# VHH binders against NADH dehydrogenase [ubiquinone] 1 alpha subcomplex subunit 10, mitochondrial (ND-42), part 6

Target 1, 347 residues: NADH dehydrogenase [ubiquinone] 1 alpha subcomplex subunit 10, mitochondrial (ND-42), of Drosophila melanogaster (Fruit fly) (p91929)
Amino acid sequence: TKKYSVFNAIFDKTSKRFDENSKVICVEGPIAAGKSKFAKELAEELDMEYYPAVDLDLIYINSYGYDMRKLDPQLPPSCRSYDVRNFCLDPSHDLAAQFQIRMYMLRYSQYIDALQHVLSTGQGVVLERSPYSDFVFMEAMFRQGYLSRGARSVYNELRQNTIGELLKPHLVIYLDLPVDAVKKQIKARNVDYEVQSKVFSDAYLSDLEQLYKQQYLKDISTHAELLIYDWTAGGETEVVVEDIERIDFNQFEADIHNKKMLDWRFPLEAEWCEARIKYCHEKPDLMNYFNVPRFDVPELVRSADDGKVWRDVWFNAPGMKYRPGYNADMGDEGLLTKTKIGINQGI

## First folded at step 17 (VHH)

Design p1 (from z6 with F103Y)
Fold by OpenDDE, fold request of step 21:
Structure p1 (fold): chain B 347 residues (1-347), chain A 125 residues (1-125)
Amino acid sequence: as target 1 above (347 residues)
Amino acid sequence: EVQLVESGGGLVQPGGSLRLSCAASGFTVSSNYMSWVRQAPGKGLEWIGRIYSGGSTWYNPSLKSLVTISRDNSKNTLYLQMNSLRAEDTATYYCARDYTVEYPHDMGWTYFDSWGQGTTVTVSS
C-alpha cells in the first residue's frame, strides 16, 4: 500500500475514488449460518474486497507458517494456547476470557484494515462479522457463566475505548436462522469440536439470537442500513445484491436529524484525508488501547515467572527470533542488505 | 542486579504539581518498556502509563490525572510529571520494567519483572 502522506493527499483526493460501491458491508448471523460462503459471494458479485472471519490462527500461526500451539507443552498453563476449539470443548477454562478479548482485538484490527482499504482504494469491503457485534459473544459467554464479571468489565472498557475510533458500516446484512436451524447446521457441517461442544446449547444460542436482534441490530440500525433475511434454507446472493442496489445511501445526507451514515458524512476533503491518514498510518496507536494492564482480574493476569518462561519459549521458536524476513534459520536471505533492523521485541 | 529506586514523593496541596523519579540500575531504561503504577490506600494497583523503548508513551485512558512520562537516557532515569493533583491521586507510586506482548502476538498482555520500592504521594489541604 502506497504511503499516503499529507503531501500526497494534495494530488490524490480520497473523495474522487469513492463511488456507489465504496461501502463497508458487514455480514452477521448466528454460528453456522453460512456467512462465509455468502460474504465471499457477495464480495465477488459487488467487486468488493472480502474479509473473512477472524480466528486465533492470526495469532498462533506465524508468518512462516509455524503453529505456535506446538509449544504448549513447554509453556505454563496460563500461557498455553486457547482457541475456538478449546472454547468449544472447555468453555469454563480461565483462558476463555482472554480468548474473547483476543477475538475482539482481531475483529477490531481487521476492521481498521478494511477501512484503510476503502479509504485508500475506493473499493468496498465485505466483512464477516465486525467488532461492533463482538459483544454479542461476550455477553452470551457471560450469561452462561464462562466469563467473570471482572472479565466482562475489562472487555467493556476495551470496547468503550476503541469502538468510537471506527467508522460504522454502511450496511449490515443479517442472516437469520432459528436456534433449531442453527443446531441442525452445526450437526451438518460436522466439525468435531462443535458437535461435541456443550457450548452450543439452546440457552447459549438463544442468547446469541436475542443479543443480536434486540441489542446489536437495533443499535447499529440507527447508523447503518439493515437487511435481514431468513437464511434457514439458504438464499440467493443475487437477491441480496438487488436489494442493496435499491438502497439510497445518500438519502440522509441532507437530514441533520437523521443519524444514518453519520460517520461517513465528510463535507470537506480534508476530513476524508484525515480519516485515511488515521487508518493508514495510525493503526498502531489505535491498537495501543489494548495495551492497558489490569491487575484486578486474576484470569487475565499472568505472573512474571510465567511470562519469562513464555518469552523464552516463544521467541526461540522457529521464525520468532527476529522480525519476519530476518530469520536465517527459516531461510530468509539478504539479511545484510536489509536496511531495517529486524530485532523482534522478544529478544 | 536489576534495581529501581523511586523518589520525589511527598505531601502536596490540591492543584499542586510533583515530579517523581525512578533511577534504574542493572539495565538500560531506554532499551525497555517502562511503566508507572500506583496503589491508593485500600485500593488495587492501577496502571498509569508506559514509555516504549522507542520513546513514545501511552497512558491509561481511564486516568483522569494529568501525567507525563519521560526519561533521561544519560541518567538512566524514568520520570512521572503530575500536574493539578487531587486528593484521589494520593497513592504509592511504583516504577516497573514492563514486558508487553502486543498485537498481533497477544492482546497487550503485560508482566513486570522488576519493581521499585515505591514513593508515596499525599495530596491534602
Scores: ipSAE 0.884, ipTM 0.957, lowest interface PAE 0.5, mean pLDDT 92
Fold by ESMFold2, last read:
Structure p1 (fold): chain B 347 residues (1-347), chain A 125 residues (1-125)
Amino acid sequence: as target 1 above (347 residues)
Amino acid sequence: EVQLVESGGGLVQPGGSLRLSCAASGFTVSSNYMSWVRQAPGKGLEWIGRIYSGGSTWYNPSLKSLVTISRDNSKNTLYLQMNSLRAEDTATYYCARDYTVEYPHDMGWTYFDSWGQGTTVTVSS
């Protein structure tokens, strides 16, 4: 273990020399906090790649621009689309649980893409939220009665099976707004389904703030650097850039009892190579952790009959046809072949 | 006619091993995804793992070190090897034909269109 620490320090210094700007930054905050504008500006100022907030268009809009939600009349109710508009207008719907699990899955998927970018190019990334903070929304929805106890159990099992496969961010930036300011900003954004929604109550927004501050930020700050800003009137991105420039991300590198940046310490060249291979070439395997079925939460189970109808309808939509045997052959051919076919045919 | 018949269940002592078989007819196992699922007495179904058409496997993380799924394509038969058995592994074990939606599609959904009748394993001293 002592010799491991020495090798870790040597490896990290070499990595720092080549990867000075190679950081993962997550921008967090309540709904309508101005995260998008800030995250874009931050990425520009730092010469980093910007990853916007995920949404279900990533699933429902295919590579030809066809909106798969148009298929709903042909589908059983359990298989119909349900996105953020549906949640805002009908949050007690049976599909709300599926929606929140898909949001976590999409954040997890995007985060793998961000890790791949850093490890393949050396360019840092700025993401709007992350899979690490996603549980805040699940817990707030549960407290408001939008998710069943069973659905919460499924979500937590999926998270437990998946979150450990990722590398925690280097930096989390939290944009802090009080509930009244958040509600004002929701009105100012004037998105019709958000304005009309009962979801953004004082109770829900207060639960989000509590969960962020009392659970997520406390936990992640043991691993990542944490910056918190009062964003009620907005702020200047350059002030945040100056604060970031003062951070020594390696200050605890030699401290075996400190967890800061622990995920980014690569003690041996083989570990560096394994991390790069994992996120650059093994995403389908990483995503496969979501394919651990549960049977005990009715709103999260599709019957075989419904699944067959969905498959027949979905894969006959415009742009969704593939050669015979594609799915049957996915495990037979190398990751490169699988990745090429999936990218070309599915998006 | 698609049929799945499990066999090889019985009484086994804690720490013991057992291999279950699933004989398939009416379709080719190697051209399909196949799963093992179990149900303890008075409990719900628990997914054990899957073998893909190409022969790779994927397991429930809670069971990964305790089980191995394999097949014999010449016999059109699926197997579940279980080692270091515990009392909580007492259950009825089913094989099923598995359809799983995979990345990059709308993944996270699995359905099972054919099931066997099950074989019962009892782990007791």
Scores: ipSAE 0.690, ipTM 0.879, lowest interface PAE 1.4, mean pLDDT 85
Fold by ESMFold2, fold request of step 21:
Order: C-alpha cells, then sequence, then structure tokens
Structure p1 (fold): chain B 347 residues (1-347), chain A 125 residues (1-125)
C-alpha cells in the first residue's frame, strides 16, 4: 500500500525539495573537545537536526525506562553489560571488543536515521562523529593492547561489509586540541571514571590524534569538504557558519574524475527515490549486515548455554515480555486480553 | 528429541554443483531460524547463511553469489544449493538451529542450540 512507485517518483521528485541546507555535517575531535556544545549550536544556527553522540543507554535503557544493566547478577559473565564507565576503569576486559563493535553499530544505526531525515524532509543534519571515523578508536585501542588481533579482524570485516551502504557526509568539521589541552579538559569535566582512568594517557590520545589526522581526515577530505579549527580555547560557532556558507558543495559536480560529493550525485531521479526507500524502509536489512557470526575469536563468541540464559533473563525483564504498548505491568492500558501477538519471544 | 541429518555430500569436480539436504525432526523448520555452517579440513567453522522463519535469507558476504538456502516446509527439510564449486569449498557442511538477536534489540549475537552430524563435500579433479 504505502509502496513508493515509479509514478510517484516522477510527480514527487525528491531532488527538487532539497536546498542548500540539505547536508550531512559530521563534527569530529578528541574527547572533551566541546563537540556537543558546538554541534548543537551549529544545528540551531543552520536550522538542521542535531544528532548527539551515541552511548550504550540506547541499548540498555528500554522503552519504559528500565535499566537492563540491573540484570547483570542474573547473567553469565559473557552476557553482562559493559559501557564507557567499564571501559575507562577496566579497558583490558574481554567485553571491550564487543563494546567497540557496539559503538560502531550505534553510530551506523544513528547515521541511517540521519540519512532518512535528510532524504525524507530535505532538512540537513549535524552529527557528533560518525561510522566513518569510528575505526580511529578501534585502532587506538588495538595499539594499546585492549583489543586482540582477532577482534581487530572481526571489526574490520564488519566495517567492510557495512560502511559501503551509507552515503558519505558533505562536510566534516574537526575541532583540534593538542593532547595536553585534551587532558586539561578531561579534568575540568571531572567525570570520576574519566579522571581515574588510565585509558586517556599521552600514548592513547596521541594515537587518536595521529589516526584522525593521518588516516581519517586525509581519506574523508577526498569525498567531503573539510574544515579544521583550533578549539583549544573554544571558538565562535557563528564564524564556522560563515565559513560553511562560503563552501561551493557543487564545485566538482561536473568532473566525473573528482570524488567530492560523489555519493550525492544522482544522475537519475530514480536513484534519489531508491536511496530514499533504502534509508526510510530498509533499516532492518542494513542492520542485518552485523549478524554474520565468527567462531574464531573467543571473547566475541557466546555459547549456546550463555545465550539461552541471556534470552530468558532479558525477555522477562520489566517491559520486555511484550511489545512496547502491551506491558500492563508497566502501566499500559487498553488491553482487552493478553495475546501471543504482544510477546517479544518467538520461542 | 531434536534431530538434524545432513545428506547429499560427495565428490564433485571444480565448477560443479551440489544440493545438500538437512532433514529435521522434533521441531518445525518454518517456525525457527536455520543456518548452514561449514568446516574445511584443518580450519575453523565458517557461517554460510541463514533462513528466517518467514523464509527470507541472509548470507555471509564472502559466499553470497555462490550459495542459495531454501526449504521445503512440507518435508521439514532445509537445502543448500552450491554452484561453481572450488577446491576451497571442500568441507564438512552442517545445518544448525539458529537463535539470532535482531535489531532493535541488543543485536550481534548468534548461537546454535542444535547441530547435525555433517555431510562431507570434496571438490577435486
Amino acid sequence: as target 1 above (347 residues)
Amino acid sequence: EVQLVESGGGLVQPGGSLRLSCAASGFTVSSNYMSWVRQAPGKGLEWIGRIYSGGSTWYNPSLKSLVTISRDNSKNTLYLQMNSLRAEDTATYYCARDYTVEYPHDMGWTYFDSWGQGTTVTVSS
């Protein structure tokens, strides 16, 4: 019924609703650089949708506000929660590998939502980081010994299988701070597990900076416009807005050998329509690229026994037994009878 | 009482084709996710692909163009069609009952609670 058709594509042309602000902007930089304040202000100034940094609350806080981390005492060690606090305090833990893969998955998932927004509304988006830069953190963790060679292999295979399905950003903005300024800002934020952590050493922060500058920014600048600012003392968002307004995003549109904005060149209206369908309706399929099991990295394998315990505990937690809206124990109303159609478990 | 029995293995020439079967009993194939997995001599397990309860399929990207998974619900039987076989496809092939955590839940975890004994495919001139 609500199927997009060739006839609708001809009369409701996706490309004609886009304007100068129908852009994907990614804000990059080290921890504690002030990305959140800047990205939020930028989105407001440009009348764009703001996408904050992802975190594991997206997985662990359910639709009713219940924190799934409370289940840990009932779970085998392999199934327990592990978030940024755990990483800061115990980065050598076996769960660090899955944590970093989950961070990539969450950034990938958020980026699909952002693409859907641009393609369905024409409103641009500003994201704090992206799936394209996520490998910087995996590589830094590997260099520090927090990830095994096998875990790195799994991550790179997942990235290889997934990243090509997305459209690269139009603009990357890098907020540049030297390592000593980053460490000062971490102390100023005064988050106890960050301050106490050994993760944010000179070596780790230097590795992040080098990977960003020598690999990520170098590579992405062939596809996206790139702005770099010294953010040691912060800056004025309005200055950045003025710089963005000077960019000619279409400067190389006619040059078939230049890769700038290549992902956003749609020679046929049907290609615009296909992209819209992909990101508006095919997200579950896009996320399925992450469900390719590997058997050869022990810390990334969950036994059948552990998996069964996890399933039984997780899907009997408050608000998890039935689909959202069908959990009377969480206050949902209008339930004439409980039926099997409201059950989250298939078994 | 869950039983999975693979069959249809044997010798095949490079470039040839085979269809493997997995006869299931003690449960309904169409009510479950099912996977094919293989193990080459001296190597670890490699996941080939999955058929979901609704009948859609998902494959290891490295094998996507070489294999097709299907089922016959009236026979409670799962199939793996392999084409353009290569020497590196020599392996023991297993079917397995699959539990996969899907989006939007805490995805990225798969486990297999039942396995067959396997059927051996040898690709050699």
Scores: ipSAE 0.682, ipTM 0.879, lowest interface PAE 1.4, mean pLDDT 87
Fold by OpenDDE, fold request of step 21:
Structure p1 (fold): chain B 347 residues (1-347), chain A 125 residues (1-125)
Amino acid sequence: as target 1 above (347 residues)
Amino acid sequence: EVQLVESGGGLVQPGGSLRLSCAASGFTVSSNYMSWVRQAPGKGLEWIGRIYSGGSTWYNPSLKSLVTISRDNSKNTLYLQMNSLRAEDTATYYCARDYTVEYPHDMGWTYFDSWGQGTTVTVSS
């Protein structure tokens, strides 16, 4: 893998950076399947960049390490934090819809970063889950009555507007565990809010399994290679690596009727460059798809009064007054030499 | 006092064009996010688009209407140019001062703290 150089990115052909390891790999499976451990090990074995599962810490912990959830007592109920713990403990809460949409957004954002990395450096990436499979959770939540039809509509609209902007993965690895095994693993890892949660019912877990196997994996396999492993008793990463090495990802290049790897078929260097530019420089635009207000879903609407209070509390918190690197109160230096306006947008 | 006053609405034929104006007072348009929102008869509010303080625009991807949002800083006025109007574009159009929390701070939720009275557009043959 060639090291990324900004200068090289401008003058060198993007295609020259790519080798057999320049792949996007997504690790999928039910909760408590051991995805994190496996994905990390896989990335190490393949010398790829590892992208861990996203969580709401990405929103609630700012760049200075301050946990914004500390502000909850000062916030209106509609503006208080709601993370995976909250969901596990109170899945019927009105903020569950917001939670799921945020999860999708974070996965979407992370995936863009991963694409940037691959296209800029040529180094492959291993992600724990992806924005492509996120609907599995949304749909399961909906089926269990944790999301309204309106919330589902909003999610689907967001997905429709965003998912097509991405390049689908080269490989999806699914770690398969039956529902009983999943339950056992949840108990074994002994996370308090998970063990006590009514969310992880047979019905919910079965829905997840069904949605993964019958919808997601079927759909994604039209583009990506797919490896499925019984992971009930765990497995060896080396075995998976061997299987990956047997895959010829280039075998489809000449077949116009086969949709495998279609998103990665760039016959012209200009197309490679375009893709690189898109994900390296246009991420803000890609994220704008989430900036579409809806008025018809009450649980996703905040009142102006609540919004004002939230804004005042949120952006007066430590490290939040200005953009990262522009907060003198947090020890940031060189503010006068910085050319960019450091004011947080939306203030 | 913050005030927004829309104007320019009226009757227009299908395929026609119309430019709406929103005159602001009590604050600077160029220093804020501004949005256009419409409400068709018997329907809910629909967000059309936004102009950011930096001058960039973003539009509702689900909107089929051809619209352009702009502003004149010297006049402290917001505009909505609508082209190729259809019957479905019949609505009352509102301008609003927009507060949007963007990634990574949030999922782009928006509240509006000030609205105009609206101007009505009727597209009919």
Scores: ipSAE 0.888, ipTM 0.958, lowest interface PAE 0.5, mean pLDDT 92

Design p1 (from z6 with F103Y)
Fold by ESMFold2, last read:
Structure p1 (fold): chain B 347 residues (1-347), chain A 125 residues (1-125)
Amino acid sequence: as target 1 above (347 residues)
Amino acid sequence: EVQLVESGGGLVQPGGSLRLSCAASGFTVSSNYMSWVRQAPGKGLEWIGRIYSGGSTWYNPSLKSLVTISRDNSKNTLYLQMNSLRAEDTATYYCARDYTVEYPHDMGWTYFDSWGQGTTVTVSS
C-alpha cells in the first residue's frame, strides 16, 4: 500500500538504517574495460546490490517478453526502434540523438532505483556507470558529428533540469585502459556489431578518455571519493576492497566549504525522511523533468501524425492493450484471478 | 470542429501580473492534456507547462516560479496566470491540445494536434 509506505517513511528514521555499507559506488571506464565482472565481484565482496549497465531492452522488451522492435514495419521512420546495435552500425542516423537521450534517461531511472534501495534497506549499491558521467558519451558523439548542435543543446538542457535532483555517489572507481588496449578488448570480446562498427575509432575513444579524465573525473572528485586503477591487464578486486575500507567518507563532514559527500549530509532527521519519500515514492515526478518539449530540433520532434500512429501501434501490440496481468491475448487470467484473489478490487 | 481561442493579452509593466484564458470548443478540456506555449518576437516556440486530464500540472523548470496553469471545467476554459513579468516574457501565448507519452512508457515525446491563434503579451514601460 503506497499510502502506508509514505506514512512509514515520514515516521521511520532513515538514519537508523544507515551504516558503513550504505554507499553508492559507481564503476566507470571505457567500453570493454571489464567493468561488469569487476562491478559484480565488488558488489559480492561488499555485500551490496549490483546494478548492471542499462540497455534499451529496458524499453523494448515488455513485461510479457514481447520485443517491441518487431513493430517497426508498422511505424513511421521517426518512431522506429534504435538501440546500441543500430548506433554502432549506423551512428549518423537521425535517431542517434534520441538514443543518447534515452540512455541518459535509463541511467537516471536506474539511479533512482539504486537510491531507493539504499534509503529503504541500508544496503549499498554498485552501479555500472551513472547519469553523472553520461554526458561524456553525448560530447564524444557530438565531436564525431553524430549529434547536431541542437541535439546537444537539448541534451544539456535535460541534464541541467534533472541531474540536480539526484544524490551524487559516495565513490567513483575508474578502470583506466588506454585506447589501444580498449580496441584490442573490443576485438577480443567479439560482439559482431561492435567489431564491425566505425564508431570505435582512435578519435572517438580518445575523446571519451579525454572527456572522462579532464571533465567528469575532475568534477566528480570534488563531491565523491575517487579511485583510479590501471586495468590494462585486469586487477584484483580484493585490493580495491581494501582501498575502499581505508576511506573515511566522513573526513570532511564538519567542513562547510568542502563539497565531499555534501549530498549525504542530512543534519536533520526530517531531511532523511524527505529523501526517502522522494526516491521511494516520487519517481514519476522525477522522470517528468525530462518531459520539457523543445521544438527547434527536427530529429527530436514527432509530428502529430507520427505520434498518433505510434500510439495506436504501440498500445495495441501484444501485451500492451491492458495493464500487466490483464492481457488475455498473452494468456493472462486477470478477470479470473480478480475473482479468485481480489487483486483488481478498488481499481 | 476543434477550436481554441486565447484572450487576455495586452501591455503590462515589468513586475506586473496577467491572466490569460483559452476557450475550447469541439472537445472537453478536462478529458485531455492541455499546454501553454509561447513565442517571443523573432524567436522559436517555448513550452510553458501542461495540465493533465486529472488536473495536476507540470511546468518548464525555467518558468515554474512565474506561472500557474488552471482550468474551469464548467466553462471548458484553460488559464495561464503569470506573475512578476519581465521584458523577456513579451511573446505571443498559445494554448494547445497535448498528447504526451507518460512514464513508465517510452516517455519524452509530446505532440500537439490543435493550436489557438495566440494572444500577445507585451511587457514594457
Scores: ipSAE 0.640, ipTM 0.861, lowest interface PAE 1.5, mean pLDDT 86
Fold by OpenDDE, look of step 17:
Structure p1 (fold): chain B 347 residues (1-347), chain A 125 residues (1-125)
Amino acid sequence: as target 1 above (347 residues)
Amino acid sequence: EVQLVESGGGLVQPGGSLRLSCAASGFTVSSNYMSWVRQAPGKGLEWIGRIYSGGSTWYNPSLKSLVTISRDNSKNTLYLQMNSLRAEDTATYYCARDYTVEYPHDMGWTYFDSWGQGTTVTVSS
């Protein structure tokens, strides 16, 4: 991506790229609601960029396709992988807190990328879930006893430090399914770790529903437009598109007291430019909010000894010795023409 | 042998300023992440901030005190400048060699392999 500077902004106005389709849409709903299929279809119908749901593969699968989870036998227990499968099978595990925080981080990171895309290209985006709704999972986990108060505190602090840096979505679409329907869908899709999971109890699923409807959707609706659909029997994407097309997203511009679309009210081109610069070039700084070590929550702390072992194993794995694109042993080419040698930290 | 030695602690009045030093030996400060951490009496460890190998800094957003981390490469020394000190800033301050795993590899998980002995700062009228 070309460095976008204030100087370039004189010639490349961000606002000129925006049209009626320059929107951020988040698709939300319970587990197994069919969000992935719907979101993808919606993106296609609206000619928007699709952002699929994040998962820990984004961490455990390196750029060369090597699955770092293969290294678990060589790692101390505290450093072993823990993903959604592990959570479903062993939700009370100490690594569950780390898992949830990582999920938030990944959603946060993805959302920044989505904002960057919209601001840089003018093309709208459809995301499956968002960092804004991530707390629903954290709270549900906490209510079920899978997270400690300490872990919850850390999560909330992270959220508080990060969420305000983002521009809220224009539209949230909630696919609504009752708990019984969710259970049926879980069984129907027949994912082994889900059907065997004790996590997907009536209590947990009810908590998710309650948190989504009474907290998240209520709150986000103060800023974003909200569409809710009964998706028990599925639905038609075309109907949703029609509903979206009926929404006037600009109707709030004249009302300074209305909070709807407030994050997207940029009267000056300079403000657009600032936003674009922020998400295009300052993402590392935005991600630094996660680089605050905490020592007061034991399950979020690794010993130095374990850390050393982990580092040694992790950065000696295939494709991990150097930064992506600099690993000759993995088939990377043009290393001699590259001006900077990308060494991974710790080697 | 890796060694870190903090200095500069002492008694300071509220509103005062203090500069702490951390002299490193056995490794190059500028080639590593370095962190300052503190521990108040009866409390746990609190991370203050970090200087990256590239020279950029990041601080704990929860800190209300004004702090600046810097380094002198020629002296292989790390510094912590603290301004407008308050009673709640009373603590033992430690410098440490910092290993942080950042996105996308992790969520900023940090461990310290080397610590100094610490230097005590007391803020009192």
Scores: ipSAE 0.863, ipTM 0.945, lowest interface PAE 0.6, mean pLDDT 93
Fold by ESMFold2, look of step 17:
Structure p1 (fold): chain B 347 residues (1-347), chain A 125 residues (1-125)
Amino acid sequence: as target 1 above (347 residues)
Amino acid sequence: EVQLVESGGGLVQPGGSLRLSCAASGFTVSSNYMSWVRQAPGKGLEWIGRIYSGGSTWYNPSLKSLVTISRDNSKNTLYLQMNSLRAEDTATYYCARDYTVEYPHDMGWTYFDSWGQGTTVTVSS
């Protein structure tokens, strides 16, 4: 019973909810590798919660289903929508920098939710990518000239200020495909903006592979267990499950210099409780680490005039005038009290 | 007319402390987000921290241990307390009315619609 479980979480020590499946697993790999199918199957087999890849619909589709992208004609250029479709078709656009920062923010936000789930319930999680590997895409975009040196600096500062607040995963699974196989899978998926895009060149895809293997996987493997599979022809999820069952997640206990699971070593119960409080109740504070403005990168600066227009348009859009559940224009009932959303109310 | 007036700058020894003030008129400090920003000679702007309308504060992680933002709502005045000052803290310090967009909206944007003229702090032996 969920009500009983929530009540117990309020009064129970965090460490009592953990078992051998209370793990954070991140599935990594190139575009079109089949990560979604594999990650979903893996989560089912391990009785874990599945977290799909993030996208900008999380920002642009409001709680009533209204697509905020429809507002673009009313917005200044700096405030207009820009998602993966825009990036694929126009990667040199000024908004590409903000797009990549938003992708990192969304992965970060999802990861907090996943940590909250593990720490409050004891159920493990399987995520499709993570904030830890997100820099691979920023660096590849920079190498191709889609991000300025200044934008890269802003991204790296934001990452430096935020990534240390999270707990690294227990396990990373990398699905390995060569560039040629990736390009074949992109064409087979036949998504029009992906097929038409110049972004998925040999150079870009090779940069992603190099950054993953030579930087991300090398670094994360000292902190998490790492499994790598040739996924060119796909694979069997059950084989991966068997490999996971053979991992000794406690091997670090025999070697003081072993950094495996370092983030998950809480010698005191109070430290477990602090972690649970942090990810269950302090998410707004964690997200505030992104609100450290820089002033020196023009494409990442919004003028006061543009900001005012954005607020006027955004918070008068369908479903945005009042808090969710209180918008009669969207069909809500029982509207005895309303709270308008907007200006400096802790939105 | 919105006006912001900073004061309290001056010459201070390394390791010393200062409290800067920002007197606001034409709007209510406690109904707004407010920020402190600084500019060292020959450098760009650096955000120091923010006080939210509810009174909570948030700081640039690089400065967190060195600064404290507070306000006196009866005087409509914002403060910046700086401790353990170093030569690199030599700068002009500004207060600004802050508009920060928070998650889940179009977050990551902060803009400032009103600024003071600044007060200069010099940290030197």
Scores: ipSAE 0.671, ipTM 0.870, lowest interface PAE 1.4, mean pLDDT 87
Fold by OpenDDE, fold request of step 21:
Structure p1 (fold): chain B 347 residues (1-347), chain A 125 residues (1-125)
Amino acid sequence: as target 1 above (347 residues)
Amino acid sequence: EVQLVESGGGLVQPGGSLRLSCAASGFTVSSNYMSWVRQAPGKGLEWIGRIYSGGSTWYNPSLKSLVTISRDNSKNTLYLQMNSLRAEDTATYYCARDYTVEYPHDMGWTYFDSWGQGTTVTVSS
């Protein structure tokens, strides 16, 4: 990605790249609703960039394809991997809080990338879920007793510090399935750790539904357009595309009292440029909001001793000694010509 | 042996300023992340801010205190400048060598492998 400099901004007007398809679309719905298939298809039909649902593979699989979860036997319990499978099998585990916070972080990061893409290229994006809806999972977990009040507090603080830095989506599409249908779909897709999971109880799934409909969708609709479909029997992407095409996203541009699309109202080119710079060049700063330690929630704190062990094991793993592209043991070449010794600074 | 020694604490009036120092030995401050933390009487540990090895700083967004973290590489010393002090800033202040696992490796998990004995700041009229 060409460094978008202020100088380049003079010649490369962000606003000129924007057209009717320069939109951020988020696909939402319960688990096993078919979001992935739909979102991908929608992106293809609209000629938009597709962003799949995030998962902990983004953390545990390094750039060389090594799965860091293999190191678990060498790690203290507090430092072992905990992903969606672990959550399904043992939702009351102490690492469940960390898991949910990491999911939020990953969604947050992905969303920034999506904003970068739209602002840099003018091409719209379709995301499977978003950081805005992530609290639905946190709250549902909390209601079921899988998260402590302390953990919830940490999550909420993180959300409060980060969510306002983003531009809200233009459109949210909610694929609606009743709880019974969700259960049926979970059984049908036959993922072993899901089918046997106590997590997907009527209570949990009902909480998800309630939180989505009564809190998230209600709130986000103040800014974004909202399309809701009964997806119990599936649906046709073409129908959704037609509905999208009927939406006038600019209908309230002149209404200063209307909050719809408020985040995307940039009357001046300089404001567009500022937004582009923010998401293209300041992502590290935006991610720093996660680097605020809390010490009052025990299940989110690791001991220094455990940390030392983790660091030693983690950064001695295959492909982890140096920055990506600088690991000779992994087959990286041209190290002598590379000016920057990519030492993975084991912070 | 890694050692950190905080100094500069004392009694100060509301609205006053203090500069705390943290002298490090056994390691290089500029090669590490360094943090300031504090503990008020009867309260838990609170993270104030960090200076990265590159020299950039990050502060706790929840803190209303006007603080600046800096370092003198030649003296291997960390500083915390505090301005417009309030009664709520009364605490024991600690400097610590900071290990933070950042994105994408983790969610900013932090541990301290070393810290000093602390220096006490009392803000009172």
Scores: ipSAE 0.883, ipTM 0.956, lowest interface PAE 0.5, mean pLDDT 93

